# VHH binders against Uncharacterized exonuclease domain-containing protein At3g15140: the designs that were tried, part 33

Target 1, 337 residues: Uncharacterized exonuclease domain-containing protein At3g15140, of Arabidopsis thaliana (Mouse-ear cress) (q8w566)
Amino acid sequence: MASAFSAFRVSLSRISPFRDTRFSYPATLALAHTKRIMCNSSHSVSPSPSPSDFSSSSSSSSSSPSTFSLMETSENARWRPMCLYYTHGKCTKMDDPAHLEIFNHDCSKELRVAAADLERKKSQEFNFFLVIDLEGKVEILEFPILIVDAKTMEVVDLFHRFVRPTKMSEQAINKYIEGKYGELGVDRVWHDTAIPFKQVVEEFEVWLAEHDLWDKDTDWGLNDAAFVTCGNWDIKTKIPEQCVVSNINLPPYFMEWINLKDVYLNFYGREARGMVSMMRQCGIKLMGSHHLGIDDTKNITRVVQRMLSEGAVLKLTARRSKSNMRNVEFLFKNRIK
Below, E stands for the ipSAE of ESMFold2; O stands for the ipSAE of OpenDDE; V2 stands for 0.75 times the mean of E and O plus 0.25 times the DockQ between their complexes.

## First folded at step 11 (VHH; framework vhh_6qgx_2)

Design l03 (from k01 with T61R D103H; at its last look DockQ between E and O 0.02; V2 from the best seeds 0.00; counts 0 for: pae O 15.5 > 2, placed apart)
Fold by OpenDDE, look of step 11:
Structure l03 (fold): chain B 337 residues (1-337), chain A 124 residues (1-124)
Amino acid sequence: as target 1 above (337 residues)
Amino acid sequence: QVQLVESGGGLVQAGGSLRLSCAASGFTFSDYAMAWFRRAPGKEREFVAAISRSGGETFYRDSVKGRFTISRDHAKNTVSLQMNSLRPEDTAVYYCAAEYTGHWKGEPSDFDYWGQGTRVTVSA
């Protein structure tokens, strides 16, 4: 006996389109006549007198004007914010003159080295320094790197990525990014460009290989290069934690680094608690937005350039143990704790 | 699927005690701060207590300080609220919540995940 299950067709009734009521709010006219006050004041041109003829025979010594080539100290290039779409390889406005006027697309121009800055520079143990300053509390939000040539002190290139958290809800991410980057006006570019940390590492390794700084086939550290940090937290703590969150192995090139604070302490014999303190003590003006990772990386780079110009040698300050990557050996006896 | 399941609610006399529990699943429990909220009849949902991701820090509403204790068990993915010296004004539906950033002001909009709640009734 085949029980006929009757398919009740629930009739979705047509909800009617509510009407366009055009409320006509009125155009009040207020004419306010601001008066032209004409103040006339007249005061008198007194005619002071005619003094005399002294004829002195000025011998025309033709001092050849030494053409002081005014090296226009290009100091007056108005600071422009970096195009963050450009740093991500996503700028579509390179043909827009207005965009090119507002934004910088050349990091090297902001970090120029004068010939005089090289006079006291010492030979370095590394050919390149990779300056890093990570942003993010729970997960990394920004991964900025600048390459500094240890011989010329010039910035060679940059790597910059916004990092999208993988464990947060979309609502939590939106709120967090609004609070972090909204006031800086870079929340939109973050949303447009941010990628998972795993992908950041993949793109970073390609970039390292393009610069001959690392080869994936060697499983070794950086080639004649070292990371430079402002503190130990970035590489000692944050990178390993993020690797766990992202379910990736710790990259082998994060096994050793230079903490600029420790180098600073040993070179100047004075403590600096952070980037702003170092800059203030060195008389370096902070440029850009504080807590924007790319701008802070540039400011740290200015400190590196200053220290190099004064004859500092940047040495490794920390190394992970090969037997236990959680154990870090600090190589400087005198260090900031 | 993310789930927060509250338990331990019930009827209790004034001066009595209850222990609420919330079981978390579908997310990495250790990555989140945990909190308890409550909603009394005719009132808005209000913050009661929170505990940091590590469990090293706890926060309480002033009216429950010294009476309520929040704790968490990472091995069981649970957060608990021990409620002592209960008062009629503690009568509410109690909700478990989770927050990832560690940046909250104690507002409901700060929290990412919510339970369905458990009813606590304190008789005079």
Scores: ipSAE 0.000, ipTM 0.245, lowest interface PAE 15.5, mean pLDDT 87
Fold by ESMFold2, look of step 11:
Structure l03 (fold): chain B 337 residues (1-337), chain A 124 residues (1-124)
Amino acid sequence: as target 1 above (337 residues)
Amino acid sequence: QVQLVESGGGLVQAGGSLRLSCAASGFTFSDYAMAWFRRAPGKEREFVAAISRSGGETFYRDSVKGRFTISRDHAKNTVSLQMNSLRPEDTAVYYCAAEYTGHWKGEPSDFDYWGQGTRVTVSA
């Protein structure tokens, strides 16, 4: 609620013995020294050329197709995956031309919002949606979050961490990570960046506070925001399981959420039992690697943006009981079982 | 047309073994994670086991760990569940399910495709 931020501001004289971190945001130009990632929805990333556009462009007389492609390519000539060191705030090659030929630093590329998309949009109960899609069944291995502005539908920021298991042997971890990420080349990023879940939660809470989405003085849930999941499992089941493994209390901001599948069912009058089904029914092309939680989170965000642009209102679908936190109350009568 | 067809169910004595099989068709099998769920009489479907697209990751309900083994065969487009040391509480209809994203979710609502089920009865 806005009142929580007002109360925080009113008590600034009480907070004066502590430096207020709400005013100490790092500059966006120093991304390699911060964990915060700014997604620029207005970034001028040239679109991927169509085969027709490629065929109709001026012909090069060069004998090398590879040289021709490099000479004619720009940031928009071929699709580039996101740099995962960048998403963790650890990229040291942000201005390196060779690096930028392979990777992009634009988390909004597949998430652009056109002015026409806002024509049918309806007012939302929340200012922000936090789209989340965890990876890892035994212990969490990847913790990605995208903030979507509910008024503009633009992606505001990304929080992305790889998570290091604490109850698996190192040999089991190495085999698991090589099998999951090795072909993508992501296993090295994972080994370089993965941290225990307790530390991920600590860093996530700093990030939430930087966005005024939650702090220790915040009541149950998020400030004027809600988590959006594709299904209930991530927040209903996996987060509590991981908290037990990591010996931490279940954070209060994970006590309620929006299951996108239930909103989808009620808005379109049809079931979609997974992200793939939603995207196929809406005619949205899957982008990126479905092996990565961040890519799945981006794809789920595309569904969120489509639904918002068509007039959906995203409401909480589930919450835990304050009197018995093992009980989950489902708030939609018509829901996917 | 997507189809998942379970087989191998039947009656078995407690302590015995049974192997379930699920034949998949109508989709690129290697793009999907596969799972087994079960439904006991009067109860909702519950997760039993899952296997990643590659087969490199498996996940089990705690009550079946060490007794059940999920596996997949990309050449035959099949997923199997080897069930050992069966108990009367394992009595249920067992369902094969598929999900594209590789999320490895344990909720029935997360799965794109479902089989019709095969009955397993474990007698005391």
Scores: ipSAE 0.173, ipTM 0.616, lowest interface PAE 5.4, mean pLDDT 77
ESMFold2 (binder alone), look of step 11: mean pLDDT 86; pTM 0.884

Design l04 (from k01 with F59Y T101E D103N; at its last look DockQ between E and O 0.18; V2 from the best seeds 0.00; counts 0 for: pae E 5.4 > 2, placed apart)
Fold by ESMFold2, look of step 11:
Structure l04 (fold): chain B 337 residues (1-337), chain A 124 residues (1-124)
Amino acid sequence: as target 1 above (337 residues)
Amino acid sequence: QVQLVESGGGLVQAGGSLRLSCAASGFTFSDYAMAWFRRAPGKEREFVAAISRSGGETYYTDSVKGRFTISRDHAKNTVSLQMNSLRPEDTAVYYCAAEYEGNWKGEPSDFDYWGQGTRVTVSA
């Protein structure tokens, strides 16, 4: 018997994909260009939590962050898919109670932070982490980013776009999308909302500027922030490949990043070859649909939050060479090969 | 025990075709994404082709696009690589690999299981 079966039982993490036809995204959802969405956390600079500000009488509290419980919770019984029109800033039904009962519009729901989670946290080199998990092997199909406040571990905002290939025929695109998203029930919302990668980058740069994370005067990287990826491929390999396909220059904010796998290896002294492995080893329950980029990005963020709460310090792991941007310098001696 | 066993390698003339097969056992085949990698003499393993758990998504390195086709058969628990218009530079040991629930990201370090490899030699 494979060792993965015994590890799955011990970790208590469920990694099987969930699929239910009740959660298909109907084509009847209206599109709108509201452009700006907010997670439950505020966009403005939040006050840093301090023991004196948020624990007026909580000194006697014994509440500590817990790993996955064996008992099912009310959250499991009431799970609803996130409205993917909302994640694109295009939901027109925020005032419709029937719609809100079917679809989740709180992108931070599985990402909330308790005060006890901050007790062992260490100072970070960056003020913000931008967690990203691209989907699409031929061309990029989904571009999701979550901003996490490095001091509070709270989610600040989400940028999420479905991406339409530009070098494939309509027939090839339809087959690609059915293969990628058909089982997830996401193919119709993808067809309704996807835009070309060049436009995604333009909208992303506006969003970065709105958060003061980057502008045209920024040399390399982000302002007091860093991208976090699960593996090197997304920023090291896929972004440059897609930029060539899309006839755009490699953006300067993609010149450096944090590979969470390398930080994980150095912090815990054990390897994890992917998001699911990290979650199993940490006892974190997988939420949403694995291989849907926004859900993977949220799950990677939960690993980031767990690691920060346990005292990890997230540092850059990779940087492109200024003399030859296709060359990548790996900054950790001990890293996953 | 998990096993991936490649077959179908051999000697073939340039311009010819081969079909590689990989038989999987010891795990639930439909839960794994599958890929082919290759190692040319004196080089490291490089990605060739990948296929999703369902078979609905495929991806190929540029040098084999239009010539190679990856497929999987859930009834036989096999993944195959149809290799057409072979060139001498395709000469390598070809490896089958599997990733649990994976969204393979272009690195060998992401794959859980590997086969022993099958040699393909393409003569001029």
Scores: ipSAE 0.121, ipTM 0.570, lowest interface PAE 5.4, mean pLDDT 79
Fold by OpenDDE, look of step 11:
Structure l04 (fold): chain B 337 residues (1-337), chain A 124 residues (1-124)
Amino acid sequence: as target 1 above (337 residues)
Amino acid sequence: QVQLVESGGGLVQAGGSLRLSCAASGFTFSDYAMAWFRRAPGKEREFVAAISRSGGETYYTDSVKGRFTISRDHAKNTVSLQMNSLRPEDTAVYYCAAEYEGNWKGEPSDFDYWGQGTRVTVSA
């Protein structure tokens, strides 16, 4: 008994082309005649009197030209957003004058240190600080780092990568990126540059080696350097979670760090709960786009530079246990809890 | 000056409803996640609910799930907590809080700004 599968031909009804109604809005020409009021005011210049001939003897004091050192008024170079293609090594417009006028390609210019800022600076336990501020709730979306020379307080270089989630659906990623970076106008550059976290770690380790900050053959921590965070979450929680998601081992250089909040509390004797609170209390102007990781990393770096200039010593605040990497020892008695 | 001003607290019978509101000023409201905390008599301040910067994500403590709803209005710079099916155990001072970093875990120390609180009393 041959069951006749009746092929229901769904008739694709022809959606009719809606007509182009040309609404001709009329060009009313209203010529408003602005009358030139000629105010003639005539006021009389009274002839004030002829004061007398005092023969002042021209002692030619050879005023040595005080070389006014033209302090080049460092023209308050208008803040320019960082070229995010450049931070990823993908800028193709370095020969375009219009592009170079709009975007900054040198982060060190934004974080200048004056000679006076070094007068109260103390010796540090580390030669370099790696300032980090991660973006992303479910998975990491942005991995920004600035390296600061602990002696000069200058920014030496940056490492910046957008991170593509690996467990989220493409639709979920697109929606999340539009919500986070769309308003900032950087969603396109994120899509063009974002790479998996595993590849970010690989490129980061190459960058660390190029700066002599870490050697893969030693399997040890950073060389005379320390991570500086705004809170414990980035290194204590987020990086280990992302390593599990990305199916990689926790890198050995994430075993200890400096929480700037704890250092701040102990140095100033006052609590700051975040970056904005620290900046406000220090009278530091927030620069850049909020929640863009590279701009927030720069702002945290400004706080680091301020604290160093005031004589702070940046010490380790947290260390993972060697026996159980999930256990973190906090090294400061007085800390933000 | 940064301000968070809570309103809508009061006395209500068990099973009743209240709507708390918090008006934010002196900071860019859209840049902050918003939360509600509460402190019952003789207890520590505890997390109740949070809403993301965009309003697309919400979080609740287990004891209020299905009863409380957090929302925000960007045009008015307000965050609200609709509280339904109230219980005597919900009696507390409720606090509005704002968080910038986006890495909060529901601990009071994660939040940058706080209101003065509004009292909610649920009678048996």
Scores: ipSAE 0.021, ipTM 0.495, lowest interface PAE 4.8, mean pLDDT 87
ESMFold2 (binder alone), look of step 11: mean pLDDT 86; pTM 0.883

Design l05 (from k01 with S54K F59Y G102P; at its last look DockQ between E and O 0.01; V2 from the best seeds 0.00; counts 0 for: pae O 12.3 > 2, placed apart)
Fold by OpenDDE, look of step 11:
Structure l05 (fold): chain B 337 residues (1-337), chain A 124 residues (1-124)
Amino acid sequence: as target 1 above (337 residues)
Amino acid sequence: QVQLVESGGGLVQAGGSLRLSCAASGFTFSDYAMAWFRRAPGKEREFVAAISRKGGETYYTDSVKGRFTISRDHAKNTVSLQMNSLRPEDTAVYYCAAEYTPDWKGEPSDFDYWGQGTRVTVSA
């Protein structure tokens, strides 16, 4: 007795397409009439009174002691840590006087250029330098960038993001962050702000476009700008590795860069194996927390500003092959290996 | 000026209850996680309880779980600690603290502001 299992054809009912109600918001053209107040320049020519007399009075030159006006040494504004919530666009304490006293919200004030620093500066091949120092060994944990104007040597802006690993376990992340940023007291802000590397790249590309440094529609490198690194590892090795982990293509603007170590070697004729070595040799004081990427990026920027002020020309030191992005051509014959 | 002012401390018998209150001023209260700490005689300051900036998350040290309740009132800029079933070992100076966090997802660890404290004494 062959039991006929009746296959109930469940009729998938056609869900009707909901209508696109085009809400036409009315463009109220408020024509603000700018009243030009004509300030009348009345010319009154008051007259030239006369040349009168010579009287010779021998007033005694009381040598008033030259009060050496102690030039108030501009109070070397006590270094303040950068508000890391502010660098992420998440600071809500801009109305808190105690917060504004403790934290810096203006990176340009830390990296001031004196007029004398421009006297020996040479013309550069790029209009802008993007100074970068990545943090994180397994995955990227921090993505800090400063823009330097090659003409003025001033810092124009910064981009700063903490990066949340995507392949590590939560337990491994927490242990890694505690060990790296817990000692610096910035583990909390990392947990509050860290985003996946894919989202960091998306936000970074928006920021590059806002600064006219890159256009996504051109598929080219940076516009009249170059990355400046302290070594080849960041852009040569770490960025491509992270792109694989994050399942994204390598951005086209990471095809060439300036390794400051190679520029330093060729400019000064001496080796410096890292940021701290360059700073020491240049007599530059390290500021901030070492291994905090934003502070290290600022310190690298101080070396860039010093080298520019001494007449260095920052040239490309490395370029990826167009045929094989894993192959890097080094453009300097004398380089740090 | 930033101020955290604790109140509600006192002498209580074991098994009794107290409600501590902390009034916050001089900062944007809604942007801060709030916490209570305590310092017993001859001991270090220890964490007791915390509440997220939105009040949706609460944290407690194990010794006070099920006995203490932290709450906040955004309209009054206050944080409270209801303490029930008090024990002699709960005898301490209790401190209110504030931690800046736009989105608190972790344990409280970095507190920006502190009160002067209120004394709680639990007799045997």
Scores: ipSAE 0.000, ipTM 0.280, lowest interface PAE 12.3, mean pLDDT 87
Fold by ESMFold2, look of step 11:
Structure l05 (fold): chain B 337 residues (1-337), chain A 124 residues (1-124)
Amino acid sequence: as target 1 above (337 residues)
Amino acid sequence: QVQLVESGGGLVQAGGSLRLSCAASGFTFSDYAMAWFRRAPGKEREFVAAISRKGGETYYTDSVKGRFTISRDHAKNTVSLQMNSLRPEDTAVYYCAAEYTPDWKGEPSDFDYWGQGTRVTVSA
């Protein structure tokens, strides 16, 4: 009965906030005018919606002088961009049918799992995978996390923040944001919503605790969960660099992770050097904008789901040394080098 | 077919200079960030320097800051590494690498294309 109470609390805390508007950002922030500007800008680019990058044809031809087929056009028409104010809990237009028609407010829409996908799935060491893809070279600019249930492969929740640099001049920040996000059309939302990394970490730790994935009493890793990255850079290199810049201690939940590229190499017996390569080799169509962190995180999750459905077992690939947390132990002999 | 071909390596005395070049073909050069990595005997490849796809941003590992300069020439599809004040610890095979990104990451596994390498030997 005691274990039933514990399991009940954990199961109940896994309800997706994208179906529950109670998890919108608190109304004490005055962002109502910002929401209208963001939605109008994205809407004014369409009457012909298009992906943020050119699409690869997988159903017709790769080098044909002909245009894409009608079937490929139908597949592209299913995708709608996520409302980036919604991913931060700040969308105030959830009652506007025109807004909901243009923007996706369900982060799991492209990530649903059919029963057939579970037929070859193998038991996993973890209950949850936290898929992460940080953006920003100088300082972090975007911090997106998707929780995937390791048993069902379904998306549980999303944590998404834009991050504001604190050690750069305003002029340097504006140049950096234009260089990173100007082509993607995301710079307005970034300016409206970005918060310092220290605050992002504080909010992330609250979110982890809400999911029973980590508490302040946890001194190493996550509870029955592991981060999944596409490469080592995000957790191995960027997080420690950003912690120094932000004058915070390296959080204990960043001490170990799964580099999907290493698992991929061992499972398929071939290298893939990036998300796009993995997707091409698996026949998975890229959706959204490459190098927009939330879109990359969703695409990496689609690779995770494919690999799980084919029988891959996701195991830790890297761990920091307890004696020197900047030293990393690689746990796979056969890994991307 | 994508190719990255390094040149300009050789033997040089400590304190000397070398200029490495990397000729790129088979892809749209201006869409890629470019980097140099190096592999010393018995070690794994390590990051040296990177330059953004437009050339406006550069990054260097701490041990080479102030001594090495990365640059790119879009007309010739080349990336170069000017190496000054060379030290014996700079002895390595130097590799050119490319990544399709408006930014860059410092891990070898994040780069799409690699050159064959050019040897640099710095004598005491």
Scores: ipSAE 0.013, ipTM 0.459, lowest interface PAE 8.0, mean pLDDT 77
ESMFold2 (binder alone), look of step 11: mean pLDDT 85; pTM 0.865

Design l06 (from k01 with T61R Y100W; at its last look DockQ between E and O 0.31; V2 from the best seeds 0.00; counts 0 for: pae O 7.5 > 2)
Fold by ESMFold2, look of step 11:
Structure l06 (fold): chain B 337 residues (1-337), chain A 124 residues (1-124)
Amino acid sequence: as target 1 above (337 residues)
Amino acid sequence: QVQLVESGGGLVQAGGSLRLSCAASGFTFSDYAMAWFRRAPGKEREFVAAISRSGGETFYRDSVKGRFTISRDHAKNTVSLQMNSLRPEDTAVYYCAAEWTGDWKGEPSDFDYWGQGTRVTVSA
């Protein structure tokens, strides 16, 4: 009567003090079909009656302690890893209860927004923010993007691909991926799903068009939206390098971006040189694997949500020159150097 | 409190060797890539060498390849730079730095934590 599923579906575990075999991913049969991924934080928040109006008092200036975390929910806050086949739209085990117990299939679950978080929020110059955090030194290995509604702070959707190098031998790739992802148990998913960067860009442009964020008729940048990254390297340096390697033109939507570090410095009046520093200073608990770009992207999004809820206005911090796309203008004088 | 403390600098003659060490505390060492930068008088900081979180990948400025070796010790939370065949142009203050991502980035602004530096002087 009771369903019994083994937690050990892949027997390729290694003895390592840092490897957690509980999170090993299923075999390649998960790639039989492709499904679109929907991440909607409003789906995770039940409709509720509005709070009572307050006509008895006005806002004060007595203090500004931060007592709320965007991560706090009424559900158990126990973290589960995302199903990485699902983030690419290729999970075939959505009907398997044991699989669903182990792997999270809701990209917005750790990114919920309460109505009270919107009370201090200010109007933004963009309708959407696209949070991105690339992984890969020689060539890009992971391309994760979360789209955030700038009015509601809700996660709208996820675009996530593993990227296969084209200038490395298969033997060099196998060695590198085992070293990089083997401790995480992610190496199998990477091998099963990774596609060349040119194909990632093609699929990304379809995804952007589906959200009305960009199409071939868009002149420059995104439609009423902006990329947000933690630092300049991803869009300033890595994307152009990868485009040369992949023999494609630099896409016009990568001509401008928001470096969250610079906005953070100007909003709080204090320096935070990376994601971990921002989260520590804001009292936001780091969640997920420290080795995955999708997890870093979710954590950066939690910083974005916190900053928006406290009244930050996210503005472009950098833009390329139309006459020389390697030349970048920094729009904030007070910036992380 | 986060600290990166360099040691091992000093005065050496050209052709000599030094070993720099950087002791790390106040953060989870195994989550960070580590690097050495240097600053010659009147110049900006420049990248010297980097090592990935696991220690499996290393990167070097062209002018130091084959002469310098970066390594890390997870048990001691230290990063080292073995500097051989030193030249007068290697004279600088050497800084240890840490970066969250496992992949080397070329810009000082991408490094989360910095040491105070240790002086290396190479005499002709």
Scores: ipSAE 0.358, ipTM 0.720, lowest interface PAE 3.4, mean pLDDT 79
Fold by OpenDDE, look of step 11:
Structure l06 (fold): chain B 337 residues (1-337), chain A 124 residues (1-124)
Amino acid sequence: as target 1 above (337 residues)
Amino acid sequence: QVQLVESGGGLVQAGGSLRLSCAASGFTFSDYAMAWFRRAPGKEREFVAAISRSGGETFYRDSVKGRFTISRDHAKNTVSLQMNSLRPEDTAVYYCAAEWTGDWKGEPSDFDYWGQGTRVTVSA
């Protein structure tokens, strides 16, 4: 007995197109005549007198004009946002003058070092610092790195990748990215460029090798370089968590790092709770968009440059145990906890 | 100028209640998640509670769950912490903090602005 399941055709009724009402609000004219006041005033002449001829033989000492080379204080270079397509190697507008006027394509110009900044600089234990500031709450969303030369304090290069979560739904990702990057106007570039964290690590390792900072064949840490973080969270917690999510091993170059907050505390004898606090205490202006990882990495780099210029020595502050990578040894007695 | 001004701290007996308030100014309050932290004598600053930008989500330290309630008033640019069933271990300086977008990572370093704090003392 074949039970006839009756297909109820729910009739989607045609909701009608509501009308165009043209409300005509009126053109009121008001003419107001503001007056021309002419004030005239006249006053007078007086002719005061003629005094005399003193012929003094001014010996023309030809003081050679010291060409004060106007070092054009490049201070007036209007800050321009970094082209994020460029930082991903995907900028197609390098021949567009309007694009080049609006966006910066040279990170080193934003982080210039004056000759005077080198006068008090001390020798460092490392030749290079890799400044990092990760973005992302659940999974990493942004992976920015700046290389600072420890001798010159100059920025050598950057590595920047947006990171696409792998465990979140597409709807959850879209909502999260709109909330974080939409107000900054960078949600589109995130969607166009974001790659899985595993691929970010692969591209990062190529970049490290190109700079002679790490060799995959050695399974060792960085070559004469150290990561610099603003806090312990990025390398201590977030990187290992993301490696588990992405089903990759923890890279060997994440075994030790410099927490700038601990260095700051020991150098200045005062606590700074974060990047903004350090910048405020040092009188450094925050530049760019806060919570955009590449801009925050630049701001952390400004603090690094300031500390170096004042004679700070950046030392390792934390190291993972070789026996248990979850255990971190903190190397500074006085540290921000 | 950005300001966070805490109030409502004081001396209270164990089992008592206090309501802390933080008045925010100098920034767009609606764009920030708000939080409370505390620092007990000789201890590190620790997270207590947070509320999302919209106020739709709240987060609490396990030791304060069911006793403390965080809320915010967008019309007044204020965040509050109702503290009930207070214990001697809740004795601390309590700090108001603000974080842009609500994408904080759970560390004090994620928060952009801080108050000067208000002292809470819970007697046995």
Scores: ipSAE 0.015, ipTM 0.379, lowest interface PAE 7.5, mean pLDDT 86
ESMFold2 (binder alone), look of step 11: mean pLDDT 84; pTM 0.861

